VH-VL binders against Beta-L-arabinobiosidase (hypBA2). Designs and how they scored, part 15

Target 1, 158 residues: Beta-L-arabinobiosidase (hypBA2), of Bifidobacterium longum subsp. longum (e8mgh9r892to1049)
Amino acid sequence: TNVDSASKSTTNVAKDADVTGTTYAEKDTNYPAKNAVDGKTVMESFWGTKGSENKTDTLNIKFKDGKQKIDDIRLYFYQSSSSQTISGYAEPANYKLEYQKDDGTWAPIADQVRTPNYAGANYNRIQFTPVETTTIRVTFTPQAGMAVGVKEIEAYNT
Short names: E, the ipSAE of ESMFold2; O, the ipSAE of OpenDDE; V2, 0.75 times the mean of E and O plus 0.25 times the DockQ between their complexes.

## First folded at step 4 (VH-VL)

Design c22 (from e09 with heavy chain N52S Y54S T97A D99E S104E T105F; framework fv_ebrasodebart)
Fold by ESMFold2-Fast, scan of step 4:
Structure c22 (fold): chain C 158 residues (1-158), chain A 118 residues (1-118), chain B 108 residues (1-108)
Amino acid sequence: as target 1 above (158 residues)
Amino acid sequence: QIQLVQSGAEVKKPGASVKVSCKASGYTFTNYGISWVRQAPGQGLEWMGWISASSGNTNYAQKLQGRVTMTTDTSTSTAYMELRSLRSDDTAVYYCAREHYYGEFDYWGQGTLVTVSS
Amino acid sequence: QAVLTQPPSVSVSPGQTASITCSGDKLGDTYAYWYQQKPGQSPVLVMYQDSQRPSGIPERFSASNSGNTATLTISGTQAMDEADYYCQAWDSSTALYVFGGGTKLTVL
């Protein structure tokens, strides 16, 4: 049926999630996957893929309170500048959003509206038709010669 | 301009330890990792492990876990690789190499021959 | 699979195209790298991130990586290209770098 009983919330359901990145991306413990769900969007707290040999890197977010209804994901990227000690990072060339279905398979999140419509250096908001899931994943395609840094990923039902 | 210069050849007895140094110059040492790769006489390349010059984090080949230690001294831009409990089949040329953003080894040291014999 | 398989040797005449393969389970899902080593010398990076050439490497060198096989191609092969060639990749399942066994290129 078309009955949807999940209530709207301003709560970031990705905060403190069980999060994993690619194995190689965890090589530098200063920039582990948990930094992407710690509730901080500051420069020093991000998940970094510098040193990864993967063509794309994936961040897997399993919500701590089980299945959640979401319709809004927010991504904050780290970008290197000449005034900072951490070099070689730029926002990804592209990214892909998927959710895990009840049978364990992955499906693309449909009907996305992105603001901006390309990957922005800092704030990126993706709104979509609500999905109910325990786990989302984001796959990042880096810019040539650059690594991807994710300061934070948030998920909401707005 | 960019160089990795390694310490000289070593001759060791089985059971001993060896510590090879790799001094970097011509770049910001802490922006890159250092991998260690060895090559037994007439054989191929074997990756031993990696160290981050910024964090000091290490990742070692499973076969060498427990016998190898990698460290850095950022004040001298030098990486070190220590291999313990040496066996005759550890006889090899040991290389340090700079690891770029995605893991390519773009600059290599000249190599250090370590001979293990009774 | 942690093992990368290369043919032990490849022979070509000067001016011909040499092709050196590197096979591993789902190798195309990760980046492949290629190194050239001449007798008594350190390895030199000749290709990175599947198909990129470092500055100073001739455009005769090209590479690809898809499925289970990465390939290094040297067009118009010259005597100076005679060397051992090694592929390298990252095995995310073991969190380890792995090298192929090496291919000796002979320019007849």
Scores: ipSAE 0.008, ipTM 0.554, lowest interface PAE 10.2, mean pLDDT 84

Design z02 (from t02 with heavy chain S102E H105Y, light chain N31Y; framework fv_trastuzumab)
Fold by ESMFold2-Fast, scan of step 4:
Structure z02 (fold): chain C 158 residues (1-158), chain A 119 residues (1-119), chain B 107 residues (1-107)
Amino acid sequence: as target 1 above (158 residues)
Amino acid sequence: EVQLVESGGGLVQPGGSLRLSCAASGFTFSSYWIHWVRQAPGKGLEWVARIYPSGGYTRYADSVKGRFTISADTSKNTAYLQMNSLRAEDTAVYYCAREGYESWYFDVWGQGTLVTVSS
Amino acid sequence: DIQMTQSPSSLSASVGDRVTITCRASQDISYYVAWYQQKPGKAPKLLIYDASNLETGVPSRFSGSRSGTDFTLTISSLQPEDFATYYCQQYDSLPYTFGQGTKVEIK
C-alpha cells in the first residue's frame, strides 16, 4: 500500500557485483555468471549451469561497494518454452540464501518470507530481517534433467 | 495448529497397489513442499518423493521412480502417493512431512501409516 | 547421491553424560543438515536445522556444529527423555538423504 509520507530509497546493490567464487561460472559458455548481475531480466541474459556435474551450483555475489545493509533479494529465472530456441533450462527445484559474516563464515539469512515459497518461474522475492554483509550466495538445486538459468539477482534495503 | 495426517496403509500382496493420503490442516497447503519419507521396520529413514501442490512439481527417489506417483488436490488440502507394482522391500511406515518455509528441513511430520507388502 | 555416514551406529550412556554423534557427507553440502530425534513408534522430531540452529521448543542441551563435511550433534548433559535414535539429513540436493541413525541407549 501507498503512503503519503517519505519512503525509503531502494538501490540494487547486487548490480555489477563481483561473482568470483561462483561454481560453474563460465563453463556454460554463452551464459556466464556475470549475466546474473548485469541489471537485465531479459531472456538473452542469464547464468546457465548446463553441463554441470555438480549436484548444486552456487552463485556468489560480492557487492562492488563493500558492506551493504539488505533486507530484500529478488531472483529471476530463465525457463525454456516452446517460443524459445535455447532449450534445457528451468527454474531450480529449490534454493538457499546465505550471507558471509565478518569472520568469513557463512550463515543462513534468517526470517525469510518467500513469494512464492517454492522457486517460481521468472520472479521470486525474498524479504528478511536486515543483514549487513559484503557477500551473499545462493545455492540452487536443479530440477531433474534440467539446468538452472538465473536471469538476475537483485538486493535491496527496502 | 499445523497438522499432517496420513491414511491408506494396509496389507497388500506383491504386485498390488495402494494409495496413501496426507491430509493437511492449519497452514496454506498449496504454498509448501510436501514430502513422503518411509522407514522399513527396524531400519532408517528413506526419502521417497515430494510435490509442490500449486505448481504440481514432483521429484522421486530412484527406488520408486516409475512405480509411485505423487499428486495433490489443493481443494481438499491433501497430498497422495499412488503406489503400484509393490514389492516386499516397500514394506515401511510412510510419513508425510512438510518442508520448512525458510529452509528445506522437515519441520512438521505426520504420525505415519504402515504399508506391509507380503504374500 | 550424497551419502551421509553416521557414527557410532549405537552408544550406551548414562544420565548426565555428554554425548556426541557425528555425520559425514560424501561431498561439500555447506551447512544444509538437519538432525532429528525419533522415539519408538513415533515420527521423527526436528532438533537442529542448518547445521547449528536450535529448533524452537528444543532444550538448549542440544547443539549442532559443522567442520567442512563433518557435522556433529552434541547433547551436553543427557536426560532420561533423550534415549532415542538420532538421524542426520542433508538437504543440499535431491534426493535428500539420511544417515543410518545412531541409537542412544541406557548404560
Scores: ipSAE 0.007, ipTM 0.541, lowest interface PAE 13.2, mean pLDDT 86

Design z03 (from t02 with heavy chain R50Y Y57D G100T H105A V108I; framework fv_trastuzumab)
Fold by ESMFold2-Fast, scan of step 4:
Structure z03 (fold): chain C 158 residues (1-158), chain A 119 residues (1-119), chain B 107 residues (1-107)
Amino acid sequence: as target 1 above (158 residues)
Amino acid sequence: EVQLVESGGGLVQPGGSLRLSCAASGFTFSSYWIHWVRQAPGKGLEWVAYIYPSGGDTRYADSVKGRFTISADTSKNTAYLQMNSLRAEDTAVYYCARETYSSWAFDIWGQGTLVTVSS
Amino acid sequence: DIQMTQSPSSLSASVGDRVTITCRASQDISNYVAWYQQKPGKAPKLLIYDASNLETGVPSRFSGSRSGTDFTLTISSLQPEDFATYYCQQYDSLPYTFGQGTKVEIK
């Protein structure tokens, strides 16, 4: 009856992951890619694509503890408002999720259930058929005239 | 049943305008990307534009950018393609198609509507 | 833009034949390829998505595979209803692009 309740049934396996992205993403020193996996969803801790001339920008998230089974990804986006100090950011128009197979090739994550159905400004949950992988990839399409800001990417096995 | 039905095609003079409609039924329209894909007589398929109705995001092929506008009325489950400054090379059957979430493939297509741009 | 090149442009085959159609992407597009069947005067019909997944309701004689930037659609035993034009499509990046089509004609 006396069990350690601090043990979580789900663990964010993306926290402190090795993050790589488009060349532009790696060059942004104000809003670097590591901010997307630092465990913080605060407004000023995000990865930003402002100044990117790419049609889309991508983050590759390699789990720090190797191959993981996941079925749940959570995305937190930054959006600018008239009351905030950082301008020009909006949630992406869309995004796609992929995982890396054992042979090094990428495959789409199948059977996604997205909540909300579109990219929401704050919290987005994507549930899917479990996959076992070392690395996930998220590709973001920005809204016209806006940059993409990712506060956090989390991955769970629920 | 899941269905997309196009309408609004016809004969139009170069420089003219035409509005196509794509009526959706049997699914949650606002939760899917809706695309327009055209096919010139005897030729292959060419992607034209998409709209994600819930988010309002739109994208266009370079060949139509500035001339075509895609829109949606979620209360009517209908997407529209407003075509302005039409050219002979816009002559084609226009299909609307639905993009899936898990796969960005087009799983449902309408029957198509013919647009002929000719003097 | 990503170019999708199909081979052959056309082929003649008999019922019962194994038919193979290849599509080559001009760059790495992962598994983001679909295959469609189109009969004269009709809209395209989805056969395969994500390079190798069979769409619901599509006969098991259809299969898809990938090797690098090369994608293959195979019909293991051609049936009369399979005479059509087949298109590959990439959806890795915008604009989405299609192959030029492969017409499968009766011998």
Scores: ipSAE 0.007, ipTM 0.553, lowest interface PAE 10.8, mean pLDDT 85

Design z04 (from t02 with light chain N53R D92Y; framework fv_trastuzumab; at its last look DockQ between E and O 0.04; V2 from the best seeds 0.00; counts 0 for: pae E 13.9 > 2, placed apart)
Fold by ESMFold2-Fast, scan of step 4:
Structure z04 (fold): chain C 158 residues (1-158), chain A 119 residues (1-119), chain B 107 residues (1-107)
Amino acid sequence: as target 1 above (158 residues)
Amino acid sequence: EVQLVESGGGLVQPGGSLRLSCAASGFTFSSYWIHWVRQAPGKGLEWVARIYPSGGYTRYADSVKGRFTISADTSKNTAYLQMNSLRAEDTAVYYCAREGYSSWHFDVWGQGTLVTVSS
Amino acid sequence: DIQMTQSPSSLSASVGDRVTITCRASQDISNYVAWYQQKPGKAPKLLIYDASRLETGVPSRFSGSRSGTDFTLTISSLQPEDFATYYCQQYYSLPYTFGQGTKVEIK
C-alpha cells in the first residue's frame, strides 16, 4: 500500500450525500432527492419525478466526505403496481452516468458494464474504470407516460 | 443484428415536402435516442434532429426548426422525418443514427437516403 | 454553437506510417468527443467515443486522446483499408457538431 493507491472498500460513499434533483418541489414534495441516498431501498422512500415538465431528469450526488475513488454504482428503481397508492412510476427507459472533474466540467463514466443490460425494475449494478470525483450525475429518460422513481443510489470502490 | 434502414429520399422541387423513414431492428427501439444527421454532396456532417421514441421528446437544429418534424412509431420500430418547405440547401444524404446506451455517441448508422431539392 | 476545427484537411501517407488527426473545440467540452470513419459512398462508422474509448470490433491501431480542448485520433500503423475521411464530433451540448473532415490517402 502507498499513497497513490486507494484502498478498496464496501462503504457506500453516496450515503447521506448532498443530493439535488431537477424535479419541482411544489409538484412532488413527498419524494425529495434526499430519499435516493438515505440508505433505504423500501418502496416508501424514493426520489420521484412525477409532475416534472422536463424531458429528462437528473440527480446530482455530491459525496459528503469530499473526493472519492469509485468503480461501482448501484441503482434501485421504484415501480408502481395495481396494489400501490402511488401510481404512474416505472423504471427509466435509459440512464446516463457522469462524474464531475476538478474544474467543474462533466465527463462520461468510461467502460461501463451494466447488469442487467437495460434498466431493471429494481436492482441495477454498473461497474466501470475507477474515477476520482466529488460528484456524480445520473440523467434519466422516462418511459412514455411514466415518471421515474429512484429508491436508492449507492457508490462503491470494489 | 442491430440495423437501421432509411427510405423515402428522392427528387423534389423547392418548397415541396418529403417524409423519410428509419426502420430499426435488432434492439429495443423504445430505449434509445434516434437522430437524423445529413451530409451535403462533398461536404461534412450536420446534426438535424433527435427523438426519444417512447416519450416523443424532440430537439431540432436551428436550420430546420419550423420546417422539419421528427416522430416515431414504437409499434413499427420506425422513426420519421417529415420535411416541409424544402430548400436547395437541404440537398443531402440523410442518415439515421442511434445514440449509445451508455454515452452520447452514435454507435449505429443507417446507409442513408439521398434527398435532392432542385428545379 | 460549439465549433470543431479539424486539421489537416487532407494528408497522404504510406502503409505502416503513424498518422495523427487533430480536432480543436472552441470551448471546454471535457471528454464528450467521438471519431468516425467514412469510406466513399458509405455511412460513417464509429471508431472512438468519450475521447479515448475504442468501439468494439475496431482495430487496436486506432486510438484517441485529449489535451485540454485538443483531441487527437492516431492510427499507429496505416493499412490500405484505412483510406477514408475521418470526422470528430462533440456531444457536450446540442446542437451536436462535427469537424469538417480529414481525407487520408494512401500512397
Scores: ipSAE 0.298, ipTM 0.787, lowest interface PAE 3.9, mean pLDDT 88
Fold by ESMFold2, look of step 5:
Structure z04 (fold): chain C 158 residues (1-158), chain A 119 residues (1-119), chain B 107 residues (1-107)
Amino acid sequence: as target 1 above (158 residues)
Amino acid sequence: EVQLVESGGGLVQPGGSLRLSCAASGFTFSSYWIHWVRQAPGKGLEWVARIYPSGGYTRYADSVKGRFTISADTSKNTAYLQMNSLRAEDTAVYYCAREGYSSWHFDVWGQGTLVTVSS
Amino acid sequence: DIQMTQSPSSLSASVGDRVTITCRASQDISNYVAWYQQKPGKAPKLLIYDASRLETGVPSRFSGSRSGTDFTLTISSLQPEDFATYYCQQYYSLPYTFGQGTKVEIK
């Protein structure tokens, strides 16, 4: 499909980004935030919020090579649908995408086309009118009784 | 079929050490959060520590941090609680508990093992 | 830390009575509350999770509900095997915390 072709032909500017998260996911986490940008979508390489003290959890992704033009974000969620996988994870109920403006303030990424429209179990593609930024921020609201696992977040200029 | 069995409780003097075991059966041990919860005689329940056996991710209650260490051996399907510098206040029945697959409640409990810290 | 204030601390009841036990959370915790039954010398047993969901194999006379930060456990018609201590527990955030317990005694 278009997402696989775009990924192969376009540089992922989020790979190995400088990543910070909320207190559990950043400081006292079993699944560190860097797993969301290591270029892997494997089952055990994810940032996880299980045991988090927060109602929502946030990842901040500062691109390694500074300011980038982006129009395409890919989110890969971990799901605990098998007895042989890490338990207690599902895609979030909602997620919010923001970018940092030149003056340091945050703005929502506007005019998003999400595929799928609601957070999907694994792959999510978000396309939008290009923005230029050094940093994106994603805030996750979990489903009741579940934690959020992010296998990867990617950003492209397609 | 799903079962947790604690062992290793006993009488110990203040300042002493003890290691508790939690043997698991009937489920994929490496894929569930395992917790220790304690209950002082005639008192309520207090959460102590947790581990995810695959990866060894841990958290501790403030009352035990630095004195207790939770660990797991996935080849033996067993979690452990190493308790050092024991105090009279640590006297309790110690339960291990499994966190549920799709929710964070405790759906399986062991029968408990008594730790008595006394002269 | 989130406090769970459980009431009453004890009660006396007869077989067939309706029993209601309450817990109040010190902050909004959504529906992340479980209820446990504990008999003397035994481990706690799960009855209700996510405030109102009945655990498999638990009799339908047990029910749970939520109103804001107030949570209730109800036993609609008390049976001889229901004389025990009951605990609520929040699992919204660590440390997970329990109510003080409610001892249900035979009259």
Scores: ipSAE 0.007, ipTM 0.513, lowest interface PAE 13.9, mean pLDDT 83
Fold by OpenDDE, look of step 5:
Order: C-alpha cells, then structure tokens, then sequence
Structure z04 (fold): chain C 158 residues (1-158), chain A 119 residues (1-119), chain B 107 residues (1-107)
C-alpha cells in the first residue's frame, strides 16, 4: 500500500549545497562542512568532528536550487583504517535525519529504511517516503572516544 | 544457507493473469529489499519491481505499471508478483533477487521461474 | 533512465587469455555498478560490486575498475568455467538497468 510515487531524478541535489556544521571553525579548518557536499567520496575530503566538545554534531544542508523532493539519502563515513588515514574517526553510533517544514520547524524523516540498519563505515543508504524541503539536517552521535567524519552526503529523488 | 526460490511460472494466454512466489530463507526477510528481475528468452536482464517487506514500499518499471503488483508476506517470508493483463512481451524467466545490505547490488538470486504468454 | 552501454556484445577467446568487457553509463553514477556472470539455464551470479569490490568466493582473476562513466570487468586469465554471458548493472537510481550482455565464447 505504500507505493513510492516519487518522480525520477538522478541528480544529487545536495551537491554544492549551503552547508553548516556545529563544530567550531578552529576545530574544523582542515575538515570543513563544505567537504560533505563537494561531490567527492574520497578519504581526503571530509567534514570532521575531531576536537568537538559537543555530545552530538549536526550538518545542516540547504539545497542550492530551492525546495527539493527527496526519498534517498546516502551518507559516506570516514573511518580510520591505516597509517594513511587520520586517526580517531569511526562511523557514528547513530544518526538522525530531519527535514525543515514550510513553517520553518523541523520534523524527522519518517519511514526510513536504512542499509545497513546500523551506521557502517563508508557507504550508508537511507530510503524513505518522499519529502519536499529546502533543507535537511543530519545529527550524529559518535562512538565513545571517536569522532565522526562525513566524506559526503548525497540526496536523490529516485 | 541464504536462498530464494521462485515458483508459479507457467503458460498463460494474452490478457491472462499469473501469480509468482519467491520464498526466502536463511536471512531476515523483512530487512531486505526484494526485487523481481526478468529475462526474455535469449535476451538481457530487465528490472521489474521492488518491495521492502516491513514497510510495503514498492516501485515498478514503467513497462509493468498498472498491470503488475509486488507484495510480501513477512509471516511466510515470501514475496509475490501478481501479473495481470499479460502480454507476449512479458514472456521471460522471472527471478527474485535480494538487494545487498551493505551495498545495494543483487547478492542473492533465485533459480527463476518461466512465464510464457502465448495464444 | 540511465543507460548502460555494454561492449562487446560477444567475443571469442582462449583459455589463458586476458578478457576485458566495458560498460559506459549515460551519466555519472559514481561507483554504483555490479557485474554478474550467467551461464545457460542458470541465474546471474554476482562477481563485482561497487565497481571494483570482489564478491566473496569469486576468483581473484576477476576484477573491476572505473574511469569516469566507463566501467570495466577484467578476467586476467580466462579459465574453462568462465565461458558465459556477463552483465553490468547500475544501482545508482531507479529503474535499475543492465548492460546488454557480453557472451564470452570459446575461440
């Protein structure tokens, strides 16, 4: 009965979005929020929360082309895995997805299907009933003793 | 063992109906996207439909919209494809496939069931 | 819809040969490409996913690579059991689409 009637779109509407993070500038100079929407999923480009004093951190993503219909978000998490990576990063223990309603208030994205169901290193996909919004935000809860790194956030209307 | 088993294929006349089943075992059925993919004789692969059993979320290829219905019974770990108004071009081996959990390719396939639409 | 243009449609090769199959996507689809092997009367079998990740249990002679919108499946040294039809697939967006297939035949 829950038919996904979203129109087809192959465009990542989050790319080059207006992005702000909750980390302080001095703490994320080398890992700015913009890296999370620059269209790159490489290890060298990510937003990082290392040094953050917050229990949770949030990325706000305002789409550059106004209100968008989306039903698919993809999160790419940084993970420390070798001497070539920055230490202290892991996928979050949990994350929350919200969208901004027309009245400016925030609501959770409902009916999420996450793969994997728990945050995993690198690729994560969240599929949901389509929402129309100008802005989404993702709130990350880090693992104990670890920081969260986001290589890329993508948003689609599949 | 992770397994998908299709059944229900057969010969049907144009305009007829057929219901296919895909029985899943060896994994948490409700937590995976299940797809139907078909292959006409001697031809390539064509995506048909998908469903998430727990939520009942469904999507269809344009070629089958309005005629086919994908559904699932989580209590039976079985996905279904109700095919109505069948056409000759619907003749194919129908596979059910599981979309990967960590990545979204088709990591498990059934053996397929043949549907032949002919007068 | 995203098109996956696969080439060649068929090729003849001998055991021990290096075989290369290519799919070109009609747009940027990142690395969301899988490769499957299919033998007559059998279901497709996953070989590669995410453009270059080898599925567990698949011989190391199989490899995948990406260059922009070009995706390549390579069999470094063809074995007797590798004669089959191969398909690429994109799972970037719905509808998921496949290449036309490449039949690898014995020379």
Amino acid sequence: as target 1 above (158 residues)
Amino acid sequence: EVQLVESGGGLVQPGGSLRLSCAASGFTFSSYWIHWVRQAPGKGLEWVARIYPSGGYTRYADSVKGRFTISADTSKNTAYLQMNSLRAEDTAVYYCAREGYSSWHFDVWGQGTLVTVSS
Amino acid sequence: DIQMTQSPSSLSASVGDRVTITCRASQDISNYVAWYQQKPGKAPKLLIYDASRLETGVPSRFSGSRSGTDFTLTISSLQPEDFATYYCQQYYSLPYTFGQGTKVEIK
Scores: ipSAE 0.024, ipTM 0.650, lowest interface PAE 5.4, mean pLDDT 91
ESMFold2 (binder alone), look of step 5: mean pLDDT 94; pTM 0.946

Design z05 (from a04 with heavy chain S103D, light chain S29D N31S; framework fv_acasunlimab)
Fold by ESMFold2-Fast, scan of step 4:
Structure z05 (fold): chain C 158 residues (1-158), chain A 122 residues (1-122), chain B 108 residues (1-108)
Amino acid sequence: as target 1 above (158 residues)
Amino acid sequence: EVQLLEPGGGLVQPGGSLRLSCEASGFTFSSYGMSWVRQAPGKGLEWVSGISYTGGSTFYADSVRGRFTISRDSSKNTLFLQMSSLRAEDTAVYYCARDTPYDSSWYYFDYWGQGTLVTVSS
Amino acid sequence: SYVLTQPPSVSVAPGQTARITCGGNNIGDKSVHWYQQKPGQAPVLVVYDDSDRPSGLPERFSGSNSGNTATLTISRVEAGDEADYYCQVWDSSSDLVVFGGGTKLTVL
């Protein structure tokens, strides 16, 4: 008998995940990768790629409780504005979502429905056919002249 | 079919201004970043300016920053380049080009307009 | 600023293989794209992401990128391949799209 028999959940399985990002990003000092899974979507808490010399920057999100079933990912981007003191950040030109298969290889998450259908300046919701995985990977392509800032990444089974 | 049509360029005196336009059809304009790339007579390609698919971010080569303004109007599927304080060295064929789609990993230009000649001379 | 270096010209006989190089510091860490431009025409994308081809492009066009040199390879060259070829990268450190100076391919 399981008291919580609901298969759908509002639980963010990415919260406090084992998260790693690419090197040479500003995240190593003031804007570490852990800021992207700390449960905060405020301007003071984001993972930043300013100073990265990589053509793309990637976050690997390994869920703390092992293999999870997910069908919903939410991304919150940091964007520089007059209300924020940190300059040079804009939403990425694009991003890719992948999950790690049981054989260790990476596969694109199929059948994505993105809202908005472009990378939104703040909130992005991506819904898809459920996948079971221990780890997801998001690869960001920055806009020319700009760094990528990720306030939070969340993952759900809705 | 993807088309990028550039209806006009022109002859402008040094210090003058000119606005270029690029009319897009055959694809979802709002899903793509756009750029302007120029080529001086007998010279190579030089990237001038870029704009994100949302229009929220704009980028400029050092040679044009402060003088040129890129913009877009998604309701008209049109890209613009407002050029001011024009100099003889701005004389070139200006191409509008489609950047990678929102799900692409790299900045490259898969479709180009026919090009518009801008001549800055007195 | 980041600089891409191409030879100004390359000559090749019909049916032979042409190789056009694009030199850049640690260019192998970047994605390289290649464009073909014929006189009086707009550039056409022929290779993207180092080695991928747009749909409809002949298989004889290929690319590679490692270390400090990227290469566009055109096998079984035809007279119609005569054109200027440009390599291009996006350089995050300079925040610019950078083009090489171009290489004129002559088919003799």
Scores: ipSAE 0.000, ipTM 0.508, lowest interface PAE 14.1, mean pLDDT 83

Design z06 (from a04 with heavy chain S104E, light chain D49Y; framework fv_acasunlimab)
Fold by ESMFold2-Fast, scan of step 4:
Structure z06 (fold): chain C 158 residues (1-158), chain A 122 residues (1-122), chain B 108 residues (1-108)
Amino acid sequence: as target 1 above (158 residues)
Amino acid sequence: EVQLLEPGGGLVQPGGSLRLSCEASGFTFSSYGMSWVRQAPGKGLEWVSGISYTGGSTFYADSVRGRFTISRDSSKNTLFLQMSSLRAEDTAVYYCARDTPYSESWYYFDYWGQGTLVTVSS
Amino acid sequence: SYVLTQPPSVSVAPGQTARITCGGNNIGSKNVHWYQQKPGQAPVLVVYYDSDRPSGLPERFSGSNSGNTATLTISRVEAGDEADYYCQVWDSSSDLVVFGGGTKLTVL
């Protein structure tokens, strides 16, 4: 089924979403889940998993304007640099993208094309066959000994 | 439908070499990491080697490192395992298996080939 | 290297619940996947990421993972469930895939 041209948008439908994370950083300055949908990709604004007791951590993003058609997700990861205060973060070893179906169950987002073709530091673009949903979730698997930091997640219908 | 076809294996003398292949169809091969898992007669499953969906990362079990080489040709939808310096303990059914998509690590295998018997004996 | 321990065999009567354990040091911090293998056949994924079930698999199959033990639970067991069951993790510290030794499920 073709998507009507009026459905295409440059609007980030994840911005200011109702977002929840399975954890957030405890030992560093507080890095809550809302930092991942605030429209900022600066290094000081990210959701952090440092101190998590979970083997993987998940962000649930519920769009503020209800059901949306999307085909493009963009992820920005935080990596620790020379900063002594914000150490121990690296891009995840892997991440999984799912959307919530109308019956409340979760389904994988199919036909993904990832650029870069691995979980890269900073900018990651994932394009796929359009899905209509109110909520997406991203599950992150950290690199050994490291925590995951998500600066921003964006969702578009391009 | 997803299919992983492994052409027949073989009998090889100790110290010999053999190349296994696994022909994939029914999915976008270049989006998936692939692994080789073996099973000696009457024994359990043992992971042998994995290659990421990009081909940029390869990993090997300690028992085969330096002797086996995993590779892929995405234009032919084919996975390979080049085995050299074969030993009697390499005798097993070798399965190719489809790993987690879009990953540089190996998490789980959702589809498996039928298995190829490799016998290393004099 | 990381080791997963499974009981070599489990017996259960038809219609009852079978529980197959997979022990590992701090295995609750890892993602556990389960495979069913019938004689002469390739393994089939039955549970992944601790508790997720592949499309088409019966809801009788479920999983859990906490502390030092992961468990595959098969409710209302049928004769066709007789098989070897293997747990598996990816050990990020070694970049190795690790399988348990396997458990033979017998339905009597």
Scores: ipSAE 0.007, ipTM 0.551, lowest interface PAE 11.9, mean pLDDT 84

